# VH-VL binders against UPF0173 metal-dependent hydrolase Caur_2542, part 14

Target 1, 243 residues: UPF0173 metal-dependent hydrolase Caur_2542, of Chloroflexus aurantiacus (a9wi57)
Amino acid sequence: MATLGRNVTITLIGHGTFHLTTPEGRNILIDAWVDGNPVCPEPWKARVRENLAAIFVTHGHFDHIADLVDLARETGATVVCQYDMVPYLEGEGIPAAQLVGFNKGGTVTVADVRATMTTAHHSSTIYENGQIINLGTAAGYVLRFSNGFTVYHTGDTCVTMDMQIIGELYRPDLVILPIGDHFTMDPRQAAYALKLIGAKYAIPEHYGTFPILTGTPEALIEHCREFGVTTEVIALKPGESVS

## First folded at step 26 (VH-VL; from v1 with heavy chain S28T N54H)

Design w3
Fold by OpenDDE, last read:
Structure w3 (fold): chain C 243 residues (1-243), chain A 122 residues (1-122), chain B 106 residues (1-106)
Amino acid sequence: as target 1 above (243 residues)
Amino acid sequence: EVQLVQSGAEVKKPGESLRISCKGSGYTFTDYYMHWVRQAPGQGLEWMGGINPHSGDTKYNQKFQGRVTISADKSISTAYLQWSSLKASDTAMYYCARLGYDFRGPFYFDYWGQGTLVTVSS
Amino acid sequence: AIQLTQSPSSLSASVGDRVTITCSATQKVKWMHWYLQKPGQSPQLLIYLGSNRATGVPDRFSGSGSGTDFTLKISRVEAEDVGVYYCMQAWRYPYTFGQGTKVEIK
């Protein structure tokens, strides 16, 4: 296990789903594709349900919310999401008391984490009953923990100058960002994103789960050199953690 | 048009090795998982496993794990299913099937090969 | 493994009849699909993700259900609909199929 020394444990569940344990021992998820996730290790399908305090939702695509409703209902975890998603989730049977809806630029405190919703250039829709349902827009999160550790999850996105703003405003210690290409940044774009953000650590995500997602951590590292980025890339396999 | 073309029928004896093939065309071969499904005579469908043709990563039904190997040669858009030592119980029709996805969701077999009949008898 | 049980295992219908096939899972399944294997042919995708008709599938076919119970309906069965229907789950490994429902025409 890689060591950050910040008493926050980050585990890749698979694809774009992450499990984090806060300094207070609270468990949170970023997005929720678990049971149906082909790369999620079997033991973690049960582990994610243990004392789950919150689920932070980046956007509504199936590869991010396939297990959201079930996990929320089973665990009672607070679902943190864009305000537009709240009515849909209520309709799916998540109690209103479990839903924290806010929007980009805003900050909420859930599970002892100060979470600021960020911009992400991507879509957030689902298809049901012959209709495309708009669930708002794709988002990322800046998660600030009680011990000063700050994680920036970009969400599914292309590279944008907004990332420099996030880098300067919040000075994240660690960035989680997609590198799979096709639906998100490719490794070169991601490397440039890291240049803009200026974080010490980065965890690549959203690659390899589908064959079409061809980006690799190795390519990311190579392109980091291209741009003079000194960020340490931590390539987690599903089920692996860093703390 | 998407097509999966499989190799011809095989007649083998127990203990012999065998590799059958499935060639994909009409789409980018490395963009989709390729899986194998078998059907014993007069029986239903049974999932065997699949491969990511781009990375080479495989997933197996534990029932067949260790007995079969799934592989792919992306340079010729071909997936393989092979046995090191056939059993009589391996007699079946073997289908390759592309695992599709779209905006609605993933992991349905949207295209199938014509099947390869493998007969194993002493 | 998730076991899928179809009902009935076989049926005989007249052209124009309504046909209903059910698939019951031993645990909740989010991604259920239906296939038709016509006599002497490979299986073909019929319904994917519960309720979506595959390309070229007539609108007389419909899929519904959630959780552990799924249903395939043929509003007006045709002679060309003869074959074995299979439900399949792709929610958990190993992927599993129902035992099949043989549909014949009287």
Scores: ipSAE 0.943, ipTM 0.964, lowest interface PAE 0.4, mean pLDDT 97
Fold by ESMFold2, fold request of step 27:
Structure w3 (fold): chain C 243 residues (1-243), chain A 122 residues (1-122), chain B 106 residues (1-106)
Amino acid sequence: as target 1 above (243 residues)
Amino acid sequence: EVQLVQSGAEVKKPGESLRISCKGSGYTFTDYYMHWVRQAPGQGLEWMGGINPHSGDTKYNQKFQGRVTISADKSISTAYLQWSSLKASDTAMYYCARLGYDFRGPFYFDYWGQGTLVTVSS
Amino acid sequence: AIQLTQSPSSLSASVGDRVTITCSATQKVKWMHWYLQKPGQSPQLLIYLGSNRATGVPDRFSGSGSGTDFTLKISRVEAEDVGVYYCMQAWRYPYTFGQGTKVEIK
């Protein structure tokens, strides 16, 4: 397993949900599919709740927010999300004081992390009570930790030229990006995304959870070689960590 | 139209092996998990486990771990439930069921096979 | 494992009666699903994700509830509604069914 050496621990909870521990020891989550996540290890269902400071939400699909309201209410964690998602979450019972809504290009500081919201090209809806509810636009995050370590979580997306801009502006050390195909980029597209971004490390996500998500880390690695991409792929199994 | 067609009823003796099958049609077989559900005579439904037919990854109810093997042959769109050594207590109806989801959410058994009655008696 | 307990275990109803079946979970479940197994048949999906009716299910069937307590209602029962009703959760492994509610029509 690679060593990051930057005092940040990154754990794949499953699918698109990640747990991170900051240099200060703050615990944060990116997205919230935990209890209902078929690939989340049982011990981690309890552990994600321990001293959880913040939840960063990429978009409103069920495989990213199914546990969000419960986790936020149970833990008191600050929920950081697209501005237009705030009224919905407030209506679902998350106290307004826990909600930090903002939008693309903005930066907020939560749990000692400077989070900049980026573009992602994906839908963001849920279905409730016979209605399709629009939850704003899908997003990614550039997370800048206090020691300068920088993580770019792309969210669910196709490959996009915005990734080149993000790479140039923020020079992320590590990228978390989907490779599952069907709903997001496939491994070949993801390898090209890594070419645009230029990070030292990548953690693939959003594959295998549903059988139609056929991309694999092995395929990503092979396409990185095909394109001459030197980014090191760190393939985590659910519950595995890198730090 | 989605159809799950199971192999026919089986009468076996304790200690014999058995493999029953479930063939899916009317959808892309490898896009959905396939699960097995047991119903002992006069009793309710009990989840046994399932398989990702694309990857071959399985998940079992602990009660049945080591008692059965779930597998699939994606080239013929077929899932299997197999015992290496049957017991009289394995007498039951066995259903395959597709694990469904869509934009509304996951997971629920949306389509069921017709059932395979397995009778194990001396 | 999340245990699901249905109430009642059985009931006998006349055509036109309102029938209510409850399902209690030992821990929180995001969505409950309901199945009907008619005599001699495979189970069939009635209600999924809490309140959505499966294709072809009449609007006399409705599902409700959240947290640990869920309800299936039949507003005016018909003779064809005979069978065993099961609640089911696929929120957290292992997947579990309720013990069933046998509905007989007089």
Scores: ipSAE 0.758, ipTM 0.906, lowest interface PAE 1.5, mean pLDDT 95
Fold by ESMFold2, last read:
Structure w3 (fold): chain C 243 residues (1-243), chain A 122 residues (1-122), chain B 106 residues (1-106)
Amino acid sequence: as target 1 above (243 residues)
Amino acid sequence: EVQLVQSGAEVKKPGESLRISCKGSGYTFTDYYMHWVRQAPGQGLEWMGGINPHSGDTKYNQKFQGRVTISADKSISTAYLQWSSLKASDTAMYYCARLGYDFRGPFYFDYWGQGTLVTVSS
Amino acid sequence: AIQLTQSPSSLSASVGDRVTITCSATQKVKWMHWYLQKPGQSPQLLIYLGSNRATGVPDRFSGSGSGTDFTLKISRVEAEDVGVYYCMQAWRYPYTFGQGTKVEIK
């Protein structure tokens, strides 16, 4: 397994949900599909709750927020999300003091992490009580840690030229991006995204959880060679960590 | 139209092996998990496990772990449930069921096979 | 494992009666599903994700509830509604069914 050597631990919880421990020892989650996540290992269901400081939310689809309200209420973690999600989450019983809403291009500091919200090209809705509820637009995040280590989590998206701008402005060390096809980039598109971004490491996500999500890390690696991309792919299984 | 068609009834003796099948049609077979559900005579429904027919990955109810094997042949859109050594207590109706989801959420068994009766008796 | 307990275990109803079946879970479940197994048939989906009716299910069937307590209602029972009703959760492994509610029609 690769070594990051930057006092950051990144664990795939399953599908699109990630747990990170910061250089200061703060625990954060990106998205919140845990208890209901079919690929999340049972020990990690309890472990994600331990000393959880923040939850960063990319968009409102069920496979990203199904456990969000419960986790936020149980842990007291700060929920960082697009501004337009705030009224929905407050209506679901998350105290306003726990909610940090902002929008694309903005930067907030939560859990000692500077988080800049980026574009992502995807839908963001939830279905409840016979109604489709708009939860704003999908987003990605550039997470800048106190020691300078920088993670770009693309969120669910197609490949886009915005990724080149993000790569130039923030020079991320590590990218987390979907490869599952069907609802997001396939492995070939994701390899091209890595070409645009230029990061040292990549962690693929959002594949295999549903059988229709057929992309694989092996295919991503193959297409990185096709495009001359030197980014090192770190393929985590659910419950596995890199640090 | 989604359809799950199972193999016919089986009469077996304890210690014999058996493989029963479930063929899916009317949808892309590899896009959905396929699961197996057991119903002992006069009893309720019991989840046994399932398979991702694209990757071959399986998940089992601990009660059945090591007692049965779930597999699939995606080239013919067919899932299988297999015993290496049957016991009399394996006498039951066995259903395949597709694990469904859509934009409303996951997961539920949206389509069921007609059932395969397995009778294990001396 | 999340155990699901249905009430009642059995009932006998006349055509036109209102029928209520409850399902109690030993821990929180986000969504409950309901199935009907008619005599001699495989189970069929009635209600999914709490309150959604499956295709072809008449509007006399409704589902409600949250947390650990869920309800299936039949507003006016018909002769074709005979069978065993099961609640089911696929929120957390292992997936589990209730013990069933046998509904007989007089």
Scores: ipSAE 0.752, ipTM 0.905, lowest interface PAE 1.6, mean pLDDT 95
Fold by ESMFold2, fold request of step 27:
Structure w3 (fold): chain C 243 residues (1-243), chain A 122 residues (1-122), chain B 106 residues (1-106)
Amino acid sequence: as target 1 above (243 residues)
Amino acid sequence: EVQLVQSGAEVKKPGESLRISCKGSGYTFTDYYMHWVRQAPGQGLEWMGGINPHSGDTKYNQKFQGRVTISADKSISTAYLQWSSLKASDTAMYYCARLGYDFRGPFYFDYWGQGTLVTVSS
Amino acid sequence: AIQLTQSPSSLSASVGDRVTITCSATQKVKWMHWYLQKPGQSPQLLIYLGSNRATGVPDRFSGSGSGTDFTLKISRVEAEDVGVYYCMQAWRYPYTFGQGTKVEIK
């Protein structure tokens, strides 16, 4: 398959959840739908817990945080999230010392990762005990590793001109973005997003897990040709890695 | 209104093949997984497996892996359960059930077919 | 596989009684669902995602619990509540049902 050659290993756990090993050998997770994720391979359910340093949370929908509290409590990992999510997560039993809350435009360093929170245009709520709980606004992340390799994870979003600004400021090497349609970008919108961002690599996410999420990597590749986008699409199956 | 309508009762002999059907209406058939649940005479409910009717991807309970085939024809909004060689122990009621979800979360069987009684005897 | 064990396996109640059915899982599940199969009928959804009542389900039915222990309650049993009640999890494959609780109304 494709080779990044930058001492970063990126594994699709399933849907919108990713496991990354950093150049310094640290393990991080982006979002947390693991045990209940119908496409997550069984071996990876145990493996995501091993030496987990941090969990970066894009937003509060169930398909992104269903296992968050359990994983954080079991592993001791630092949970990095939107500031308004912190009181909710502390109330659910994550120790305050594990929580790093911040907001759009801010940058924090966790493990060997410099993370800048970006906008994403999506809702962020959870339904519990008969109530809709607002968990702030959805977010993306620019993750800058110690060797300069830069990943932009868009979070769940439509295509937006903010992506051009993010591309110009941070010049990401790799982007992770949704293509599933219905709740997020479809493949054509995602190809346009790649045009705005200008990254060398892209990993599509958030498709096929529910039948209504009909986008495919093949359609993304086709629309990249439509827009003259040279970004290399790396389509991972759940449990597959690129490094 | 959502309806799941199954094919009629079947009486078969051991070794015969059989395909039963479940037609969904009142919703977009390809937006939801379709599953099959078995109930042997006098027994409880047992999940057999399901299909993504858009992609054709299937998942089986290991107990039934290799014993049945789940398929769908999305052009007519119909899911199928098929045996290549029936056994007497396949005598049961078979339900199709739609796998539901909404903003509260996944997954639960929100709508059920009326059942198809399959009797396998000499 | 996550095994679900219901208690009791059967019961007989008078109209107006409070009925409690428990469901114990062999490992943690995030949500439990409950179904009623009336005599001669298909199963029907009663409670989903722990505590939400399905459309048309009377408010005498309630679900509660978390972790491995879940409860279905009927605050005032009525004659039409006869049937077999099943808990069910679809959190991890394979999906599993409890063995059922048969409820009869004397």
Scores: ipSAE 0.742, ipTM 0.902, lowest interface PAE 1.7, mean pLDDT 95

